VHH binders against Formyltetrahydrofolate deformylase 1, mitochondrial (PURU1). Designs and how they scored, part 27

Target 1, 298 residues: Formyltetrahydrofolate deformylase 1, mitochondrial (PURU1), of Arabidopsis thaliana (Mouse-ear cress) (q93yq3)
Amino acid sequence: GESLDSSVSPVLIPGVHVFHCQDAVGIVAKLSDCIAAKGGNILGYDVFVPENNNVFYSRSEFIFDPVKWPRSQVDEDFQTIAQRYGALNSVVRVPSIDPKYKIALLLSKQDHCLVEMLHKWQDGKLPVDITCVISNHERASNTHVMRFLERHGIPYHYVSTTKENKREDDILELVKDTDFLVLARYMQILSGNFLKGYGKDVINIHHGLLPSFKGGYPAKQAFDAGVKLIGATSHFVTEELDSGPIIEQMVESVSHRDNLRSFVQKSEDLEKKCLTRAIKSYCELRVLPYGTNKTVVF
Below, E stands for the ipSAE of ESMFold2; O stands for the ipSAE of ESMFold2 at other seeds; V2 stands for 0.75 times the mean of E and O plus 0.25 times the DockQ between their complexes.

## First folded at step 14 (VHH; framework vhh_vobarilizumab_d1)

Design w02 (from u05 with Y106T D107W; at its last look DockQ between E and O 0.42; V2 from the best seeds 0.00; counts 0 for: total charge +5 (limit +4), pae E 4.9 > 2, grease 24.8 > 24.2, SAP .714 > .668)
Fold by ESMFold2 at other seeds, look of step 14:
Structure w02 (fold): chain B 298 residues (1-298), chain A 121 residues (1-121)
Amino acid sequence: as target 1 above (298 residues)
Amino acid sequence: EVQLVESGGGLVQPGGSLRLSCAASGFTFSSYAMAWYRQAPGKGRELVAGITESGWTSYAKSVKGRFTISRDNAKNTLYLQMNSLRPEDTAVYYCAKTGRRYGPFTWFDYWGQGTLVTVSS
């Protein structure tokens, strides 16, 4: 029953613009005017100017009519402003037009992060395309996770590894068409040669509060130290183990009544939430470089 | 091993000129954006000028029109021509290159040891 005489509302779509340059007078006014002059409506605008650094960061969220302001014109208009201010970064993303980021997921034996990510991805809450899952542990084809992967056409690659042979060239071949890599409890250390050969971001989840308790068993380190807070950390991978810029951290209180088992369980519960939030923030252009090893997270 | 070695600093009178050089090694120079930063006594490091791998340049307002950044990819060398120097240009000048990129964003992860420029009568 709907009449063909009904008014047709314009279709407005979201856009995101991130701007990073040396601080100067008038940047916000110019960026805002660019959006408004094209009929866009700003829904959110974040600015950060560090007190001791002469740099400017901003992230705007806006809606616009892509008929009135075509995707390529959005790029050109912001690039003109970027030239005016000598911007180090000017990045536009329009999620409904731009391709989703393609990722591969790496894991070892523990799959709690993989399962959470697959569920969020299925529900449309993780804005990525998953090209494959890679593990150094073989899984039977009749398990629920393997059936899920088959049903959705996501390849699972078993890559047998040892400390002496990490098979990094095999992994590089499998991930060459991805935009970034997610380590969802992958328990092998990626070498500097792997990181150079991949040449794109690698995001990890660590079951502990970095920079404290680096390495392969941070829950035991935290337990032995008698901490009152534990949690999970998601960070960029660099050659220095567990030392890359932090994207997201989540915490939970502990007390003398907790044992090592409950420390681990609490950390695992937070890991899956922490990783998902970090990936979402990254894909929404909320994670910006700051200093030599820090981030701005809008 | 990435190495950035600055040279060309020294003592100069106000109104004078200097040309700084930065010899780069240990990476494919032409593939990275480069910059000059400076640090005056008691102040933080500030960006002076930047140049992309494609040659696009940018300048701090305080030096625009007086300083020129350039690169010679055949010699793996970054330059800063500094003209009409003022006492407030006195600083240690650092060469910087981008390191690993995070998403679409650029980071300057590697720095030289610096070369001192002193402008005084």
Scores: ipSAE 0.055, ipTM 0.416, lowest interface PAE 4.9, mean pLDDT 85
Fold by ESMFold2, look of step 14:
Structure w02 (fold): chain B 298 residues (1-298), chain A 121 residues (1-121)
Amino acid sequence: as target 1 above (298 residues)
Amino acid sequence: EVQLVESGGGLVQPGGSLRLSCAASGFTFSSYAMAWYRQAPGKGRELVAGITESGWTSYAKSVKGRFTISRDNAKNTLYLQMNSLRPEDTAVYYCAKTGRRYGPFTWFDYWGQGTLVTVSS
C-alpha cells in the first residue's frame, strides 16, 4: 500500500504585520519579499505615507504555513527588516497562535454597549477574552445580561461608589490581569492616578462627535444646537477629559423631525456599533500612532 | 520620577547654529525612543526629529539636512544640532519621550518644559 497520504495539505493561518518607519524606496518590496520567500501569500496590503511627516505606515495581511515559518521566526525575520530601515514600530500578530487580548468592561447604569459587545463576542465577531464586567450599579440576578454573564462564566463585580470614594484601587485590583480596559458607558471620570496605576490602554465610548460637544450629555447639546449630524466617538482615555486619540467615529443624519428622544436612540445605536468596531480594529492592529494625538486606522 | 530638562536655547542670527541638550532621568534612557518637538507662537506642537533606541533617525521635511538629532546613552542626554537657522525655526523646543503605549505601539507623549529658540536679525 501507500506509505504516504498524498491528500495532506498544509495548514495555512493568517498573520498581520504593521510597519512604521522613515519613508524610503523599496520598503514594500522588501516586506513583500520576506513573506513570499517563506511561501506566504499576501491577502491585503495597506500603505499610508503622510506628506511632510517623512514616514511610512503599512499593514499587511497574509497567510502562511506555521510549520515552514514558525511563529518566532516570523518575529525574527520582520525584526531584521525593522533594523534595516530603523523602524519605529514593527509588530506581528498571528491570531490563531497569539493569545487573545484580555479585557474588562466597565459601565454604569446603561448597558446597551455591554449587551452589544457580549453578543458580538459570543458570535465570534469580537476577538477578545472578557475577564469580568465591573459596574457601580447593582443588577438583579435574573436580568438578561446577568444570566448571559453567568452562563458564560464572566464575573460581574458591583463596586458601590460615592462622590467621595470612586473606589479606584478596588477597580485596579479587578483589572490588573487585563490587556486593556473598555469603558462601555462608565459615567465617572477616571483619575490620573487610576490611569497611571493601570498603565495600559483604556478605550472609551462617548455619545457625541468629539471634539465638539465634550462632556456628559452630547445628544442634548446637539439637539439644542440644531445640528444635522449626530454620532458617537470611541477614543483612548487620557487625563484630559474626552481628548484622547480617536479610534472610531460614527454618524447619523438628523433633521427638525427628530425630537430629543430620537436623538438619544440614534446616539445609543451608534455608540454600541462604534465601540465594537473600535475594539475590533484595535485588536486587529489597525490603529496606529500618528502625530501626538492622532491615529492611522487601516 | 521621569524628568526631561532642555537647555541650549537662545537668540541667534539667521544662518547661525545652536545645539540643544535634553538631560533625562528617572528611566532607562537607552530603552526608549526620543524626539524633539517645537511650538511656534500661536501654533500647535510639531515633530522636528526623532531617534529610536537603536539610533534610527527621522526628520520633519522643513529641517532635513539642517538639523541632526543624536543621543548619548552614557550621559542620558538627547541632542539637537541646528544649523543654517531660519526665522521660521523660532519656537519653543521640547524634548519628548515615549511614555504611554496605545496598543502594541509606542507614542511620544512625555515632555520637558521646553527651551526657547529665537532666530532674528
Scores: ipSAE 0.068, ipTM 0.457, lowest interface PAE 4.9, mean pLDDT 85
ESMFold2 (binder alone), look of step 14: mean pLDDT 83; pTM 0.837

Design w03 (from u05 with D107H; at its last look DockQ between E and O 0.69; V2 from the best seeds 0.00; counts 0 for: total charge +5 (limit +4))
Fold by ESMFold2, look of step 16:
Structure w03 (fold): chain B 298 residues (1-298), chain A 121 residues (1-121)
Amino acid sequence: as target 1 above (298 residues)
Amino acid sequence: EVQLVESGGGLVQPGGSLRLSCAASGFTFSSYAMAWYRQAPGKGRELVAGITESGWTSYAKSVKGRFTISRDNAKNTLYLQMNSLRPEDTAVYYCAKTGRRYGPFYHFDYWGQGTLVTVSS
């Protein structure tokens, strides 16, 4: 028996469900009935069924009353449907209840991606907890970025590296309690041993449109060649350099009116936007693996 | 270092049973989804059964009702109970562990050496 006390009000909170299985009739109906039967309301539903692959992908956004449909029951109800379709890949997030993803940010000299991510994080637009920032470059404690990190209690770890010792065991220890890593212009190549030891996702930003031969030119070379289009690619890191599944790509026009400085600024603006959007999409369960090296990005 | 060591394969008659085991080491076993795959000669590897870290299971249509995947987190061991075996179940069976997931879904990219199961008269 609940009292008639108005101090405890029912609130509707958002939930997200992503699902992958072999394609079969009635999947959408079952998933939507699950939500509706518990008094939830679907606000958005994305489906992808690729040709000739006989697989089904979906992402639903809904609102629900967590008193009527408790958080653990949400998982169990969707998992029961997953078992009906022989699927393991059923994931729910409820942002207001579930812990945010914990990330570490790695960078080298340039901080334009880090600064953008910190600003979005401060504004509540990047749904993560930042456990630390790691760099192979020392920074003075009186810089804006360092004061920002100190003010918010985010450790900055200087990990002095050399060509022959990248100190990957030290980095592994610093990041062992994270959900994924973000390379925000970390200019050292992570070894296969690091990737195996970490065992979770690593997201990178590349300064061109992978896998393009044209996008492989350094900024100065591209500027001198007179390109009319520049780009940035955010992707998962694998042992094969710059070859992992792509999450987000962005492009911008350039012209003869750009000098080297404005050209570089446009490139940096693409990189910071592209990486930030990729991380947000990942945390919102919009990035789903597809095929050997592709993604569905809802 | 991640190690997955399969055992329990062998020669069995149609209709018979086998239990496969996979001893796991070098990682926190209870934190990862596990699976069994199989590969017949000249064919690609295919998923047979999977089990999440929380114990939820899935099965290929060809084995559902005949095979049971399970895990013992205290012993760091993955099992596959195979009943009512058929000649088409003949394959090398591999224990698999998730690694990099590329998002929220499981991808199985760590493999054992395999154990041979032969079903014939």
Scores: ipSAE 0.475, ipTM 0.706, lowest interface PAE 1.6, mean pLDDT 87
Fold by ESMFold2 at other seeds, look of step 16:
Structure w03 (fold): chain B 298 residues (1-298), chain A 121 residues (1-121)
Amino acid sequence: as target 1 above (298 residues)
Amino acid sequence: EVQLVESGGGLVQPGGSLRLSCAASGFTFSSYAMAWYRQAPGKGRELVAGITESGWTSYAKSVKGRFTISRDNAKNTLYLQMNSLRPEDTAVYYCAKTGRRYGPFYHFDYWGQGTLVTVSS
């Protein structure tokens, strides 16, 4: 016969919804019905109901047709359900439509975390916009990392600091238009006044398994001590050093077969991977606050 | 220093109305979600109503349709209009402000001194 008709396929895009409320019967059914009623299809659904807390957490991942279910209507529909359960905590992201998170990166001398994040960002594997890089160490303009930043139009700001003047007002001005801040081996302690003035999340990488190894524990000392396990922790920054809610932790075995160089390389590999995964999880709405100092990480 | 000062509590008859106010200072009011909590004698604190920085509101089941939360960002003031009051609404009412979010969700860490609402026959 004749070919008189051609159908256009819908363009389906991914959406993520995270939800927190008091636990009640039927929450998952209501949230699922919201998506299904609009022709969306759920690809993944995670739920956590902690024992003894009478609260509910969920993260759904779905695909939908934004012509049939416009972006603003997605917000309204989930907000209506949030209202039903007396909840404030209902958040949707649609990565293909919503603006990427804007971040600034702070570091001191070591740049292994910065380099990894820049490469992942260039490859489209880190869903952020990097507004600038700030360091208390000057770098020569002909180094690999500085050439990378220049090629991609990412400003590098050298902010000379001392123990008596951390220049936090200057840093606050540089980061005012960011969604969160990343400490990629920034070795200065941010003050309570900085944290209040910034008012948004700050994510750090620590070279050990918190809370057991707060402060410095250099790779050389661990190597000389003959440890068999090394780790890295990425966490939110609070006024109490190395004590904020943990986002991601990674570990690796080491042995007598590691010399100092391989030991340091393994430690640096853990740090860069741990921080990168923490940032990606944060941007994908996988990191949800729980209790006073814990997280749910879906 | 964050300061939240509640006012407008008092004695009312069942079916009456009150309007609570919370004067806020020491932070950029328009940038934070705010809430009202209450604590009845012998009970824990419970969320009554919340309002986001963009104005989206949410209410506990027990007060929906009777209470209205609102904010005036020009005056740095949070309000709770309470209508059709019942004896079970008797509690100390607290103004609350978010602290750090640690992700996408609101977490209420800062509290006022509270204002007493008594609904009596």
Scores: ipSAE 0.486, ipTM 0.720, lowest interface PAE 1.6, mean pLDDT 88
ESMFold2, look of step 14: ipSAE 0.443; ipTM 0.708
ESMFold2 (binder alone), look of step 14: mean pLDDT 85; pTM 0.859
ESMFold2 at other seeds, look of step 14: ipSAE 0.434; ipTM 0.706
ESMFold2 (binder alone), look of step 16: mean pLDDT 85; pTM 0.859

Design w04 (from u05 with Y106T D107Y; at its last look DockQ between E and O 0.48; V2 from the best seeds 0.00; counts 0 for: total charge +5 (limit +4), pae E 2.5 > 2, grease 26.2 > 24.2)
Fold by ESMFold2 at other seeds, look of step 14:
Formats: sequence, structure tokens, C-alpha cells
Structure w04 (fold): chain B 298 residues (1-298), chain A 121 residues (1-121)
Amino acid sequence: as target 1 above (298 residues)
Amino acid sequence: EVQLVESGGGLVQPGGSLRLSCAASGFTFSSYAMAWYRQAPGKGRELVAGITESGWTSYAKSVKGRFTISRDNAKNTLYLQMNSLRPEDTAVYYCAKTGRRYGPFTYFDYWGQGTLVTVSS
């Protein structure tokens, strides 16, 4: 029999599992035993059981040897446990094996969110494939963002719009191969028909703290009113404007020492950080629907 | 507008076979998971079989080994081959498409009008 030496170390890769079922005794034990039986090691485990509701949510992070526990076997083993508990949902991702989520980015004039997302994506900090960028505004080919897109082979689609024709069928065709959409300051309202036809998640960034203020609110008006607190909200898009489940909110204080320029810069910094964090949390399986219009964010 | 139109239902004797079809339009068929559900009189809808956009299939325990789900992305059509039919398979069968899920979980939110399958002896 051959003896192991120190050069025969397994290469371990990360996995994530999320689980939703009726609450019962022993769920965590069974899920953790599944991982341990294959030599996996749990690095993190989150559980949420709402008060007075008989439901269970969990998210586990683990590392494992894909030679000992092949990707398809991971699915089969967790599915067996899901069937045992009559689970409402069970999802596994293995980021180093599974295809990244494919997204399209929609924007109008302002590009501070797009630029931040492109930089995070380039740095490997945003785990997506960007299939295209769509805007209702044309951009000169010599701008920094357009050169970046060309250098990385990301198409930019100018889709001119009017109030009578938002060209939503054209947009649907352009995004048909995506897993979800990101509205990075897209100032056109997507219709209920668009949302139904697309049928996948759409994530938006709003420049304020919802639900207290819906729609537009120009920064100049807030500055002139002397507000002391500004915010940003990232949320899922629904048919009702700015009312979908919230994923992330961020807030910052402002004071009389802020001029209009610094006030606007703080607002833009909140928006880009809030949107980027929401997308990362979504891709890491941290965002789960809960209740009528709430989320669990592990 | 999303449309799902089922066909192929009818009367059949126990042990017989039927093939259900679902013609889909108003969305990019190949990009979405699809499923068949059924609803017997006086009961809720139940999942029969599902198929992902990449072709992975799943089946309810009561039909596994007897039913086969498939898709033809060139024709925008979902199929259910039903073999060894039993009286308890009597139901209205619905074609379903995934909707928005607000997270990683999959929900089937868009439904057709259904096609009646009756298995009687």
C-alpha cells in the first residue's frame, strides 16, 4: 500500500449551499453531516427562523475536495436531504466550477455606477460576466468608459428612446441570455410587460432611503433644504415604482461644511457602493425573499 | 405577452400513454426553466416534472420512471411523455415557466390554461 507524503495535499475549493424548508429538528445536523462525510469543512453557517413562523432558512460556506466529492454528486447529496425534509428550495453554487452569472447593465446619462462596477469586475471583486451595456444615451468612442468596454470586448448598445416608444422589445432581445439585469442609473421606467417578458430578477439603485421618498429628488433640492442625512437603496424592481424588496441601504451624514460639489460626490459614492454590494450579495446567494416584501441578507 | 398553450390531453385507459405539448411564445424559451404541474379535482396544484434551461430534469416521486419531460428549443416547445398511466394521474396538466425569484430560489409563476388528462377504466 502506498503511503501519503506532504506533496499529496488536496486542492480544496469553496462551495455555498442555501436551503429553505419547514422548520424541523435536526436540519443543521443533516446538512453539516453531508458536508463532513465527504471530507468538507464548514467555514460559515447562517440560520434564520422567523419568530412564530414554521420556516427555516440557511446558508453554508464550505471547502471541499472536488476529486472526493464531484460537482454532480454535491447536487445529488443535497437533493437527497432536500427530499427528506420536503424542502421548498435547495441551491448549491461552486464558484470555481459553475458558470458566473451573466448580467447586462442599463444606464442613462450618469455613469458613476457603471464605472465602479467595471473596475470591480476587472479587479475580480464582482463575480459576474457582463454580456453588454445598454443605454438610451450615445457616448463618444474616445471616452474612458467606451475604451474600457472595447478593450474588454463588452458591447455597448445605444437604444434611443422616446416617451411613446421605450423600445423594450429591442432591449429584451439584447438581454435574452442573461441571468439578471442591473439598472445602473437607468432613468426610464420599465413597464410591467417588460418585467413579465424578461421574467428574471432586475436590480436597481435609488438615490435615497426608501420607502420614505419614491421617484426623483434632485440633489440641488436636498442641498438647498439643508438635509443632514443622505442615503442610497438597492432593491429588486417590481411593477410598482421603487417598491420592490430592498437588498442594501447605505447612509451618510452631511453638514453645512459640504458645498454642492461635495454633497453630490458623497451621494454618488453611496450609490456606487450600495449597488455593487447588493450585486455581490445576490451572486453569493446571500439575498433570500422573506415575507411579503422583505429579504433575508446573510 | 407570455403565452403557454398546452395540448395533447384526452381520455386514455390505465397503462396507456399520452404525449403533452406546450407551445411557448412571448419570451426567449431557451433561457428559462420550464415545468409541468397538475391539478386533480378538489386538490391543489402539484409539480410533476421540471427541466432547466441547460436540460437538467427532475420528477415527482409518483411519476419518476413513467414520465419524461423534454424541450425543443428550436420549436419553443415543452413536452411531457406520459407512460403507464394510472387513474390517479387524472388531472388538468399545466405548462409553467419560471418568473422573477428575488434571489437564488426558483419559482414557477407563469402558467398556461391547461389540458385535461383522464385515465379511467
Scores: ipSAE 0.244, ipTM 0.594, lowest interface PAE 2.4, mean pLDDT 86
Fold by ESMFold2, look of step 14:
Order: C-alpha cells, then structure tokens, then sequence
Structure w04 (fold): chain B 298 residues (1-298), chain A 121 residues (1-121)
C-alpha cells in the first residue's frame, strides 16, 4: 500500500458526434451506450428520420474525460458502430483538441457582415481561424476594419476584378489552405470552374428571402411588392445562383411605416446575424446534407 | 475533365483471384477518398470497399478478409485485389470518387464506367 494526497481532478471536455446511415432498430441506444460506457455524459441528442426516406441522422453533444477516453479511441469506438450499421457518414469533433476550421472571408463594398464576424471571432464566439480577407474593393489603411485586421495579423487582399477577369486563379491560391470559404457580401458570381477548383464548401449570405427573391436588390423588390416580411438567407454556393442548400434564414416584420432605407437597415441587421449563426452551426456540425438540395439543421 | 477508367475484370473460376485497377485523371487524386462499388444483376449498387486520402480502409462485411483496397498516389491509381472469389461476387465493379461537400459529410458521387467480373464454372 502506497498513497499520496490527490490534487488532480478530471477535466471534462465537450465532444460532438454526427451520424448518417440507413435507419435500423437500436441505433440511438448503441450510440448513446458508446458514450455512457466510457463515462461520458450526453448533454443533447437530436435525431431525424425522414418519413419516406429510410435514413437516420443524429447529432449528439456530450462531455467526457479525455484521460479515460482518449481522442483517438473516441474515433475508433464510433467508427466501429459506423461499420456495424454500414453508415454513410460518421464524424466526431472535439473543439478543445481538434484544430479550428480555417476560413477566408470574401466581400465587396458592404462590410457589415465582416465586422460582425470579426467581433464575434475576437470575443471567442466564432470558433474559426481567419486566414485572410479578400475583397474586390480597395480600403484605406486608416479605417477601423483595416486597423482591426492589422492588429490581429489578418491579411487583407485587394483583388481588382472586371467582368472579363474575375481573378479566380489568384483567389484560389490565396484560399488553398482553408477548410471552407465565406462570402460575406461578395457580389461577384463564382464560376463553376472556381467551385470545382476549390473543392470545399462555400457559404454565402443573401440579402433577402430565397427562393422568392433571387439576384441583386432583394430589399427593393420586397419594398416595391409590399411584403410584410423581409429577411436574409445563408446558403451553400453552387453553380446555380442563389439556389444552393439553405443553412439559415431570418425574417423581420415590416409595415407601411418603413421606407426603403429602413427595409435595408432591417435586412442588414438580419444578414449579419444570419451569416454568423450559419457559420457557427456549420462549425458545430449542426448542418447536414439532406436530399438533393436540402439540409438537416440540428 | 474528371475521368475514372476501370480495368481488370473478366471471367474467373470460384476460388480464383482478380485484381481491378482504376486510372484516375482530371483531379488531385491524393486529396480525395476513393471507393469500389458493385452492382449485381437485378440489384442496386453497393459499397465494396473504401479508402481515405490518408490510407484508412473499410470493407463491406461480405468481402472483408477476401478483398483488399489500395491506392498508389504516385500513379493516380486505385486497386481492388479480390481473392477467394465466389459466384455472388459476380457484378459490374465501379470506381468512385468523392465530390460532394455540404457540411461535415463526404459522399461518393462520381463514377467510372465499370468493369464486369463474372465468377462461374
């Protein structure tokens, strides 16, 4: 018998697991037992089984002791279950251990989304590393946003574009080491060749409700049409303009008291909230592909 | 243009062996997960084996221990070594590449033309 006064307590850390397979009896029980058998505690569990599509989606959020259940063993244990069910996908993320997603931000003239994302990022509320900001508009170095980027060591790249040359090869080089790309009001249309060359997700913010108001100036269309709801949409980018799977939508009621400027103000407020929530949901593994052009958003 | 060209199929006796190849072009082969699927007469396509860009492999239960997937990133080629072949392995075998990203999941959604494997006396 040997003993010491103990000053070590376990530190519990959060983990997330997402799962997609053919539906079968007992999947939830097996997945939850995997966590419980290792001493983990489930904090949240979401399941979706579509009515006429025999598939199963789940997202679990749990806490665990990484000394008792090492990061590599977490992968192995969930992969064993994935193999048992012939799963289409199984992904684990442990934010305190796993590298943050690396992103680049593209914008044109309007910077309200960029500013919001930078503020959320500096406050620790947006779990990404921002590798650079790219814009087709030059900005004076003494502006608040440019000083912010300089203070934090985030490069700003001015890429002058025309209809004849969108400089997509230059942009591809700048973003080659990112996990996904964020269009924070980038008003140039990315080509199919760019999307294929990049090969990873591109997330956009649209300043209106999709699919009803595609293209530019949705607030003007809504104002002229006399709608009682305006909003913003964040979605994945595809070759078809403003038609990719939707991640998040936000709406605001409007009335005869609004003019075009107040419609725009409300839309911009929604856009910055919508985009930041979409990016956070993506990074937390809440956004899963579903069907041909839909998402499950847990 | 992305191209996947399978070869190595043919007629083989039960218990025999066959090696399938898939020549890939038009994309950075080493950056993508690859897989073999098969489709037997009157059946849907099923996953046979998969291999990640880092070399991690997985197998359908029906072929585990008999089939081996591998990749040669220098030659942009995917392989399937099939041993101890059975009549139920008769199918068209397809090389597949990942190409879909929407969120954390990756799906195999680009296909080659296929190569026929027939196992019979």
Amino acid sequence: as target 1 above (298 residues)
Amino acid sequence: EVQLVESGGGLVQPGGSLRLSCAASGFTFSSYAMAWYRQAPGKGRELVAGITESGWTSYAKSVKGRFTISRDNAKNTLYLQMNSLRPEDTAVYYCAKTGRRYGPFTYFDYWGQGTLVTVSS
Scores: ipSAE 0.265, ipTM 0.616, lowest interface PAE 2.5, mean pLDDT 86
ESMFold2 (binder alone), look of step 14: mean pLDDT 82; pTM 0.843

Design w05 (from u05 with G103S; at its last look DockQ between E and O 0.75; V2 from the best seeds 0.00; counts 0 for: pae O 6.7 > 2, grease 24.22 > 24.2)
Fold by ESMFold2 at other seeds, look of step 14:
Structure w05 (fold): chain B 298 residues (1-298), chain A 121 residues (1-121)
Amino acid sequence: as target 1 above (298 residues)
Amino acid sequence: EVQLVESGGGLVQPGGSLRLSCAASGFTFSSYAMAWYRQAPGKGRELVAGITESGWTSYAKSVKGRFTISRDNAKNTLYLQMNSLRPEDTAVYYCAKTGRRYSPFYDFDYWGQGTLVTVSS
């Protein structure tokens, strides 16, 4: 039992810790003891030790009393353990206290991913702050999506582009205060100079199961070819097209009962779900890079 | 253009000390985490020490207590003080800057040319 007093009732809040170091005896025990010693309770714990590598990855979810274990002390305690093990990476997030990640959304003509993300965001299912939406296509102000953006105070920036000028310096200025970018069907290839100048993560959605379906594979061509599976891949952007570390993949069966319209609808549904899940996993610290161009997703 | 220029390497006897420097240009130095990596002949690069933009430091187990990473944001310079050097510390030492992140972790993908440290009698 808890006691009552006149200053504050105990409130338990969730925290997440991710850890990456060279594998060693007793890491889980030490990390768990850190949480338990402060009165925290572990709700979930995931470990990955890849075969033939001497590395250790973990993600823990716990609840704790922020009066007994202040936010800054959480950082200090985990960093002390990180130093003890020579850890390569140690990160804590406390979603109810820490600022949400700030993102910008880039798209071209098709808005199915944008619409899904805005609805999830409104429902509290996507824990981000959306700073703006950027597109190389102008949209009428009386459409449902544009009215949604206006109602919620989210700027829409039309940045007209040509083959000779993709306006990347203008985009860099618009996104300078974001934590990462989301390409929600942005059909322009971001240059190496853009990626270097931005210097933070960029997450994309691709139609198809990478690495096999790099580039375009038009829906009618796939439909006419009689494929039996369709997919979507969300991944980090690198200079090499459609080759960055994969975050989320989704697949669905198609059959003779699909016409072109239902085939396209299934494809779009996969893309919007795949991208939304990838962003949520990223914000929850579930996406951890390992090896050459790979991730573990807890 | 990002440039990282290491200096201060050389030949030293076991138990000796060296201080490496890395002059940085072409970016806002104070905004990025920095690191020292090393590569012994025939081996892959390994992280030696890292320092965040706020000054928090981390060290590989093999150098903890002997090496100290530091930064001078006014001079755009990263340092590695290496004490109690051992023959196994012989390597080319590289200054590194974060470029892209993947998920919550730092990923160091901008590198200098390196400076050779040889520990032998």
Scores: ipSAE 0.015, ipTM 0.409, lowest interface PAE 6.7, mean pLDDT 85
Fold by ESMFold2, look of step 14:
Structure w05 (fold): chain B 298 residues (1-298), chain A 121 residues (1-121)
Amino acid sequence: as target 1 above (298 residues)
Amino acid sequence: EVQLVESGGGLVQPGGSLRLSCAASGFTFSSYAMAWYRQAPGKGRELVAGITESGWTSYAKSVKGRFTISRDNAKNTLYLQMNSLRPEDTAVYYCAKTGRRYSPFYDFDYWGQGTLVTVSS
């Protein structure tokens, strides 16, 4: 049959749906039929069913006409399927309609991750709103990074910390209106009380391949051990240091031709790319909790 | 301090009804998804019903159509209306709150002490 709307120029927008439930026959058929019944077009569909576990994960990407399938109806239609399968974990994101994630960036002295994120954000390649930057190091107002923040209206908060007072209550107040936090080389350990008080995700960048090379000085540790690969790890923060679920890891080959200086440079380059990739994946709903301390990353 | 206090359990005959309540304190109740879990003797805990902060509900297949989860954000109270009770519904029922999440999904990691529901003649 022919479309009566062939003369209309529909505005099609992207949507993403992620789903988790106990595994059952017919889940993919129901989810894809939901999209197709509304005239949506699936551009990508990823499924993961872990071996020896009775659980199902999926992520679909589709385009649709928001006049024919209004944003609130998209939520309702997928939630109805979730209820059929006894699931709460059904999430839709429509980037052109839904508010961008609001984040705060925490850092200490080193700014290579902050600079990378600001450039990606300016270029429209990091789909977030940056509410503020918080650091325990003061920066001169005439530096390139501070001028960038001022030009774009992003507050910089200097929070002078000591070993005796990490000023976590002050930080909590500054970040209460964010969707998640990014530790862009924030070298203070966040307490369990901070994590409970904040109550949302915190994403960190570690300069090494976890779970190996935990703690400080990962580049030196890797150099001294004579490894042939170095890396960076982006992970969720938990109360246990450097032990939260891993989101992204990146590696670089090294050889006897590298000295400690070149190891450090390569590690820093990996860190900024790894963190940026992790945040983008998170915002695109590619990072799904799995098991006790793992992730599915579609 | 987060507290979840369940009440309303007891002995009931098959086909009967009970309403469970969970009084919540120490957190902003309206901002969190809540759930009921149950644990029969010698079994693991299983999800019975859940409700999001926006009011979406979900039910285990075994209770769908018989149980209704609801919340009263003004009273910081979660409810479970249990109708047409069966012997297999016998369990300790726990109120649960989402904890620190790893987006985008809910993970229920804070629990009350439970209330016993026994369904027998």
Scores: ipSAE 0.273, ipTM 0.635, lowest interface PAE 3.0, mean pLDDT 87
ESMFold2 (binder alone), look of step 14: mean pLDDT 84; pTM 0.846

